# Designs tried in a protein design chat: VH-VL binders against Probable complex I intermediate-associated protein 30. Part 1

All scores and structures are predictions.

Target 1, 227 residues: Probable complex I intermediate-associated protein 30, of Arabidopsis thaliana (Mouse-ear cress) (q9lqi7)
Amino acid sequence: MSRFRSLLQASVNATKKALTWNVEEWVPPAEKHIFKFHSKEDLKKWHLYSDSEYGGLSSASLEIPDKGDGSDCTGVFSGNLSVDLSEGSKWNISRSGFCGMRSKKFDGFIDLDGYDAIALRIRGDGRCYISTIYTENWVNSPGQSEDNSWQAFVFAPKDSWYTAKIPLARYLPTWRGNVIDVEMEMNPGRVLGMSLSVNAEGGAVGAKSGAGDFRVEIDWIKALRLP
Below, numbering starts at 1 at the first letter of every chain, in headers, positions and changes, except where a header shows other numbers; antibody chains aren't numbered by Kabat.
F, E and O are the ipSAE of ESMFold2-Fast, ESMFold2 and OpenDDE, as the mean of both directions, binder to target and target to binder. V2 is 0.75 times the mean of E and O plus 0.25 times the DockQ between their complexes.
Where letters were taken out, [cut] stands.
Atom coordinates printed by the task and the answers are left out, and those that the model quotes come from them; centres of patches stay.

## First folded at step 5 (VH-VL; from a09 with heavy chain S31E E99D T100L E108P Y109A Y112I, light chain A54F)

Design c4
Fold by ESMFold2, look of step 5:
Structure c4 (fold): chain C 227 residues (1-227), chain A 123 residues (1-123), chain B 106 residues (1-106)
Amino acid sequence: as target 1 above (227 residues)
Amino acid sequence: QVQLVQSGAEVKKPGSSVKVSCKASGYTFTEYYMHWVRQAPGQGLEWMGYINPYSGGTKYNEKFKGRVTITADESTSTAYMELSSLRSEDTAVYYCARDLYYDWSGYPAFDIWGQGTLVTVSS
Amino acid sequence: EIVLTQSPATLSLSPGERATLSCRASSSVSYMHWYQQKPGQAPRPLIYDASNRFTGIPARFSGSGSGTDFTLTISSLEPEDFAVYYCQQYSSYPLTFGQGTKVEIK
């Protein structure tokens, strides 16, 4: 019985240590880097898109400029927004006047459970941009081919660095670019990717809008756990 | 608790300089612009300029551009405003104020002010 | 620069009365804010972007307006509301403030 009791106590002690260790690992750090924009390698994680894929004339680039251009050597998302369509592309006028950058598919998932907000450190042109979070679909149904998407506006003040803090609760569910009137909850533990985009029309009151050039420098994107 | 604590009152002679400090706490200092605003006795508020604590970039009200220098020390989370060639007209309370881009609505506004620093310039 | 003109310069009222303060801009503004200031204190943020209350500001404070004409309303004055009120534009540098409206006990 003595040997048996000792074996039982050793097993219980090992289990208690394991449980204690797991509790410590459940508390995420107060900040989590999601993307950086400090090198060509960082920028390779993004692909550009625009209305040109649908017959529009907008153009976009993402690059780190050489020293001496006033950019602070960070990634610059820039281009031209046009509401015009190419000759012979008369079928989808509702999809003109936009550019975007979308993160390439992430191997696995970005886990934002326990975080309250997305923060973007940007230096912009006074336009309002759109932040999009893509999450795993909750139901695998035949005929479903798009990830869940969630969008919020991001104001990019002209010529000054700004940290935009967007509560996760303020991201609205969207379908094919439109806010949908349904109550859904984001699964922040299964983030598939993110995008940043800009439209010629729309945005917050007081922000620059319309066709023409756009430019925003991006330092980083983080998740924040608010106190 | 987000707080801006400024240095104490100063009495200065005309022609000298003053340097007022503004220590930030309770938030990440480099993620918000810091502005300086002054108020002469019995008068309204007058914007002086700002600094981006991350890059060191500044913008000044042209009224003060030749005499005002705004700096920041990231390691101590402290912003500074130095006003040179002081005149009696520079007697005022000097405030620092944090610029807020808090949510996705993106409204630039001052949400937190320092307690103010009285600078008296007298002969 | 954008000049902000507040009226009236002084508003003499009793507790419980409604206060209406005006701020007129020399050209159109997209970001207009309001602050309250008591003697010996820093400005207190009240309203941002014309009509939104800062955290902790009572519902008796409301703002309205657009373009060049903006209004701050205090629906029922409390003793702690007697102070100077400033409007401030954040649309064009240099940032500017109105000259203030003093709300004082009648």
Scores: ipSAE 0.000, ipTM 0.403, lowest interface PAE 16.3, mean pLDDT 80
Fold by OpenDDE, look of step 5:
Structure c4 (fold): chain C 227 residues (1-227), chain A 123 residues (1-123), chain B 106 residues (1-106)
Amino acid sequence: as target 1 above (227 residues)
Amino acid sequence: QVQLVQSGAEVKKPGSSVKVSCKASGYTFTEYYMHWVRQAPGQGLEWMGYINPYSGGTKYNEKFKGRVTITADESTSTAYMELSSLRSEDTAVYYCARDLYYDWSGYPAFDIWGQGTLVTVSS
Amino acid sequence: EIVLTQSPATLSLSPGERATLSCRASSSVSYMHWYQQKPGQAPRPLIYDASNRFTGIPARFSGSGSGTDFTLTISSLEPEDFAVYYCQQYSSYPLTFGQGTKVEIK
């Protein structure tokens, strides 16, 4: 009778030791670097798009200017927003004056789970820009490979470096650039990519808007845990 | 010039699979969704699904019950449509068509079409 | 799915006549488009979002409508306009086309 009790106690003790996996709640770092804009190689992670693809006349560039002063180089997203249409456009688009930079798709996903906000270190021109996060639609459409887009406005103050912090909760679900009224939750654990864009139609009251030149310097993009 | 060029005609046996290609040129491949539409002889148009070449995200017409797979290769600007478990009823001209996508506004219309690929399924 | 019903199935007219094609949806739709298809050719886009002509589409083509009722009008038929016309909705999945209206020469 005694040998059977000892084996059961050993199994219970082994199971207790195995279950005390200190699930050390992996607390993600306070900051997660997503993008830097300090080298040509950093810029290769992005491609440009504009309404010129659709018959508009807007143009954009992403460059690291040589400051010549030995200062840290940052990326500059700049160009011209035109509300005019090319005569050869197949589309009579109602909205012109649009440029953007989009990251190349990540190899896999950026996991932003546990983070509260996206932060951009930027020096702008007084315009309001649009930050877009692209996510896999895992939570809302299990088994489907459709992606979601989420947009939030980013004000870029003129001539001053500013760290814009955009809570993830402020990102709104969009379809084709329009906010949609859907009960949808972002899956931050499956970020596919990001974009920064600007349009001639103002994004915020008091911000510079309209056709013309735009310019924003970008140092980095990070995810932040907010205290 | 913006164009979509599809692969040539295919003759397949029932139960087999076919993979049709659609090569895009003259535009930024990742800025447009690519749709597949088929047309049986003498019939109307039937939407099969689409892919977002940027994300790889896809959506399918459930009518095909998982028989259709759409893929894209950014490096070659080529979209593919594979249809498995072919039936005689799958005999059709298959079209790829691009759909305008951009972040500010969208007109989800098919503005450029491939020339079509005839797939014949016969015993 | 949203069913699009086009009428008439066939429209026999002479050059110079006005053609009116109807597309009715089983439910309210956004983004109704029209395509033209000639025999042996891929569809050609004509109208997007109910009433906007693609560039290069002659002014004789016009689209109208909202909700469930849409119309394509050809004000004066030209010989090259004899074809099949399809409406297409992009409001909900699956995307659907009408069965087509054949405009043929009388």
Scores: ipSAE 0.750, ipTM 0.873, lowest interface PAE 0.9, mean pLDDT 90

## First folded at step 7 (VH-VL; from c4 with heavy chain E31S S105G G106S)

Design d3
Fold by ESMFold2, look of step 9:
Structure d3 (fold): chain C 227 residues (1-227), chain A 123 residues (1-123), chain B 106 residues (1-106)
Amino acid sequence: as target 1 above (227 residues)
Amino acid sequence: QVQLVQSGAEVKKPGSSVKVSCKASGYTFTSYYMHWVRQAPGQGLEWMGYINPYSGGTKYNEKFKGRVTITADESTSTAYMELSSLRSEDTAVYYCARDLYYDWGSYPAFDIWGQGTLVTVSS
Amino acid sequence: EIVLTQSPATLSLSPGERATLSCRASSSVSYMHWYQQKPGQAPRPLIYDASNRFTGIPARFSGSGSGTDFTLTISSLEPEDFAVYYCQQYSSYPLTFGQGTKVEIK
């Protein structure tokens, strides 16, 4: 019933798709930088959201802490997940207890054609996060959205820097948090934006879940061509 | 192309209610928050609240003390704002305005506005 | 609630002149936007996030500022630019607008 269990099942399917992907026409550079999180200017490329836009009580921030010791600065995405709703909410939202950060509109698009994976360099709290990629929908059909979102889990190990490498094929098509059962492939040449989010419902076995504080430090996001 | 078309002007008595509709076309209705903003004659703009048409989640300006109810019908791509217990100071033009929540280019700003609906409250 | 104060209330200028409109917030604002409104019309989006023009807005419109002080500039007024201009914050609920600056023909 939960979209997280659906994402787990679909992550197994995405691994199968990744093994069959074969691009022979052009060989891109091994890495492509997408985002850095090293300065307040870098963070202005992002905006925050939470279930507070839906009558929930979760809160989030994205900041560069003033450490002052000469260490590398990194962005900190943190806050509190609450499954509570504001009094008088008219809607019973089944997905309360979430926060996210979403990239602002680019001047143009990000072209990831010829890359196989997204890599995120993070230091987390032991929770699973959700990586979302937004792409143009090339088909205008009755009952089909013009915009696509694609989601995959990202495990953020507690207190250790970790580079999560997520094959593009592991990303599943979603609409407002639901995996959709259509035959769609991501168009990596027309990436419109990205987000990183977290939900109280939880994720993979062994990951922290539930309401409460969350915190993940983010160094960068890159695209990779896997060996 | 992309449009928000609102229902026609209304004349109401104090103490009654009004429900203004806002029909969206030319875009995916559930990808954008819908806000309501009013403007009394000769005055500035006042935010009333919003709805996320996907989830039905709402947020209201407390100034209205629970008199405002915002709803949405995905099947007709229409948002509604109902203001109850009308007073003469509720005479205003009521606008719907689009805001994106879950898509690329989620602008925390109103990029498309309806044409406005004049609600006149008089005895 | 964040109060936005626009100045001046009225700006009387001739076509071709430069218009400078101020918006000051009672506390820091992360997202400040600007709208134009003519009589009998809905507000027209101009500037989002302090300095970015909405699609289709001419280059003569520009915005600047951060924190509590924001400015809208119209570099060379055209006849169609005489209107009321509103700033709007999208950082704290309730969302609020400034009271408006009317730009009128001198």
Scores: ipSAE 0.014, ipTM 0.410, lowest interface PAE 8.3, mean pLDDT 80
Fold by OpenDDE, look of step 9:
Structure d3 (fold): chain C 227 residues (1-227), chain A 123 residues (1-123), chain B 106 residues (1-106)
Amino acid sequence: as target 1 above (227 residues)
Amino acid sequence: QVQLVQSGAEVKKPGSSVKVSCKASGYTFTSYYMHWVRQAPGQGLEWMGYINPYSGGTKYNEKFKGRVTITADESTSTAYMELSSLRSEDTAVYYCARDLYYDWGSYPAFDIWGQGTLVTVSS
Amino acid sequence: EIVLTQSPATLSLSPGERATLSCRASSSVSYMHWYQQKPGQAPRPLIYDASNRFTGIPARFSGSGSGTDFTLTISSLEPEDFAVYYCQQYSSYPLTFGQGTKVEIK
């Protein structure tokens, strides 16, 4: 009778040890660095695009200017928004004046689970910019959006460094720059990339808008847990 | 010059697979969706699916679900369409076509087409 | 699936005549496009978003319509206009084409 009891107790003890996996609740740090704009290598992670792909005449650049003052180098996204179309444009579009920078696709995805907001450290020109988050298209069913793109406006104050904090909940699902009426929630655990863009139509009352030059300096982009 | 150049004609046996390529040039490959459309002899056009070369995201016509795979290679600016378990009914000219995607005001139309690839499925 | 029905199936006309092609959708469509296809060639984009001509498309081509009813009009047929025309919707997946209208010489 005694040997059978010992084997049962050994199995129960082994099972109890296996279940005490201290699920150390991995609490993500309060801040997660996503992008820096401090070196040419940092800038290689981004691609520029504009309405020139669609017959427009807008242009953009992304560079790190030599400030000569020993200050920290930051990226500068700048260019010109034109509402004019090229004479040889294939498209007779009504909307022009658009530039953007898009990150290269990550190897895998950025996990923003547990974070509440995207933060951008920027110094702008008084324009409103558009932050876009691209997430994995995990639903390939009819009636679903082609891409999981999520957009929010970000105001870039003129000549002053500002940390813009955009709650993830403020990002709206978009399709080709238009807000779409879908019952979809962002899956922040599957972020594939991000973009920052600007258009001549503007995005906020009182912000600079229209055709012409644009410029925004970018220090970094982070994800934040909000208190 | 913007163009899409597809691979050459294929002759395949039933049950086999075919992989058609579409090489893009003259534009930013990751800024356009790449669609695949087929046309059986003397028939209309049938949409098969697309890939977003930037994200790798795909969408398929359910009619081809499980048989069609669309891929893209950014390094070569080439999209691929693989169709498996081929049947005689899959005999068609297969086209790639681009559709511009950017975050502001693009129209969802196929503005550039490949020249087409004839795939013949015969015993 | 949105079914696009084009009519007529065949349109026999002479050069200089007006051609009117219809495309009816089974449900409301946000984006309707038209393509021209000649024998042995890939489709050529003609009209996008119901009424906009692609660059290089002659003014004799015009598109109209909204909702479920769309029309392609060729005001005066030229010899090079004899082809098959397809409407295509980009409103919902799967993307669909009409069955085509053949414009042939009488």
Scores: ipSAE 0.710, ipTM 0.858, lowest interface PAE 1.0, mean pLDDT 90

## First folded at step 9 (VH-VL; from d3 with heavy chain S31H)

Design e1
Fold by ESMFold2, look of step 10:
Structure e1 (fold): chain C 227 residues (1-227), chain A 123 residues (1-123), chain B 106 residues (1-106)
Amino acid sequence: as target 1 above (227 residues)
Amino acid sequence: QVQLVQSGAEVKKPGSSVKVSCKASGYTFTHYYMHWVRQAPGQGLEWMGYINPYSGGTKYNEKFKGRVTITADESTSTAYMELSSLRSEDTAVYYCARDLYYDWGSYPAFDIWGQGTLVTVSS
Amino acid sequence: EIVLTQSPATLSLSPGERATLSCRASSSVSYMHWYQQKPGQAPRPLIYDASNRFTGIPARFSGSGSGTDFTLTISSLEPEDFAVYYCQQYSSYPLTFGQGTKVEIK
């Protein structure tokens, strides 16, 4: 698959240089909608999670606020990050309070081959969030398969709508909570699902961090072909 | 009230197959990998493989490759481990275990274990 | 495959004594866990990621170490602590366990 994709890109590049064709017919559209957050039905495509599933006290919600809130009636991912443990729990959690939302698995795959970036339209709280993309394994064998995860930080500026554009190349491969220190490339043609998460650590210099409330409004998630 | 409840003990003949079930309750089944670990009488613990119920992806210990099949049924929140071509040395207690890892905010560890299923292979 | 070697194979101690269990890995381990097991029971999670206690594990259990050398310490043995203890690595597949250290009454 990566060999075919690489060959196809080289072929397209050579053709573009040599021939005057309508280039738009040879490439995917400039944008591709992946998710919208405009209705309760849109939100049913997501599962919430938090450290409360293993003894933590963080909480999360994903809702369309009522009219009269002053909002744009978009999905609001919000909650509280806590480093505290539940009654009778003795957990010493090294990554501290954690909340997230994970898409239900796509029926099949989403094909992002030919796109260069993920874009999220968000209105945040000044915290740094984590975008995760789940893909199929590079190598399949009969009776076995293995999934990969790819992660990038997303800054959500306070109180302002912002379109975060994250090149696919900035997504780092991770395994069991660690960035893999090896050059790897995502297989964008076989995306299984996505998530957005937040923790009390904050993640980026200058971003809001620590325990407490979090809130980000989300309009949509798209794939982009960058110029 | 998170728990894993396994199917009952089995007595099998060499050359046959066994399929052990592990029913999960009290959590979202697709959020966590499910592992299988066995323990022969008087012996240590031996990892067999896992399934990711979210994707259906699996990984097997090569010691068992070709004989182990791990599956999951989201509608019943149940994982299954099938071991084929049974031999007497496959006599063991078989455990399912939940892997706590689902995002970088958690850790990869087995936090909940099933009660175990004794499989006896004798002729 | 990472081989885990536990020592000693058996610790014979009295209630109230300190138990120190060792686990050595054949190569560096990023996640090392500890389990307790009594006859006829499933393993009980004790320590994850070298030093963190699972929910409900009393403070007398502590873990330490990094790289290839790890220890489990029980500061003051209670009668219920006499069992077999296993270390387990979660750094590379296949996941592997140590052979166990039996802590028994002297």
Scores: ipSAE 0.420, ipTM 0.730, lowest interface PAE 3.6, mean pLDDT 83
Fold by OpenDDE, look of step 10:
Structure e1 (fold): chain C 227 residues (1-227), chain A 123 residues (1-123), chain B 106 residues (1-106)
Amino acid sequence: as target 1 above (227 residues)
Amino acid sequence: QVQLVQSGAEVKKPGSSVKVSCKASGYTFTHYYMHWVRQAPGQGLEWMGYINPYSGGTKYNEKFKGRVTITADESTSTAYMELSSLRSEDTAVYYCARDLYYDWGSYPAFDIWGQGTLVTVSS
Amino acid sequence: EIVLTQSPATLSLSPGERATLSCRASSSVSYMHWYQQKPGQAPRPLIYDASNRFTGIPARFSGSGSGTDFTLTISSLEPEDFAVYYCQQYSSYPLTFGQGTKVEIK
């Protein structure tokens, strides 16, 4: 009778040890680095686009200025917003003055699950920029690989370094750059890419708007867990 | 010059598959969605689906019940449409057409079309 | 799906006459476009977003409408305008086309 009890106790103890797998809830780090803008290789991860592709005259560049002083090099997104249209434009559009930079496709997904905000370390020109997150929102469209875009405004103060923190909850669902009235939730676990753009119409009261030059220096983009 | 050039005509047997290619040139491939539209002889136009070459994201017309697969190769600026389990009713000219996608100011229209690819399904 | 009904099915007219083509949607449409197709050719874009001409499209082509009712007008038909015209909606999936209106020479 005694040997059978010992085997049962050993099995219960082994099962208890297996169940006390402390799922150490892998708490993601407080900060997740997403993009840096410190080298030419970092800049190659981005594509530029403007309204010039559909009849506008806006232009953009993404460069790392050669600071001969050995200071930390950061990326500069700059250009000119024009509200004019080219002669012979294929599109009879009423609105122009738009530029953007978009990240190249990731090898996989950026997982922002468990994070609360996107942070940008920027030095701007007083304009309001648009941050876009692209996701595969299979939660909202099960079985379909349709992409969704989410946009939020980011103010870039003039001539001062600023860490802009954008809560994920402030990103609004968009279609073709317009906010749409849909009951959709972002799937932060399946981020396909990001963009930063600017237009002449502006985005915030008191921010610089209109046609003309734009410039924003970017150090890094991170995801943050907010305390 | 902006153009879409499609692969040549195909003759297929029922139950087989066909893969049509559409090579883009003269523009940034990843800035435009690529749509596929077909036209049966003497009939109207039917939308099949699209791909976002940037992300690889796709949307399909449910009418095709999973028989359609659209893919894109950025390195060659080429989109593909594969149709499986072919039937006689799938005999049509198949077109690729681009649609600009920007974060602001986009007009969702097909501004450039391929020349079309005739696919004939005959026993 | 949004069904687009074009009328008439066939329009027989002489050069110089005015052509009026209708496209009615089964539900409200945010984006309506028009295409021209000639025999043996791919569709050619004419009008985007109800009333905007693509570059290179002659001024004799005009589009109007909103909601469920849209119209393409050719003010004075030229010999090269005899073709099939399609309306197309980009408001909801699946994307759909009208059945087409054939403009033929009388």
Scores: ipSAE 0.788, ipTM 0.878, lowest interface PAE 0.8, mean pLDDT 90

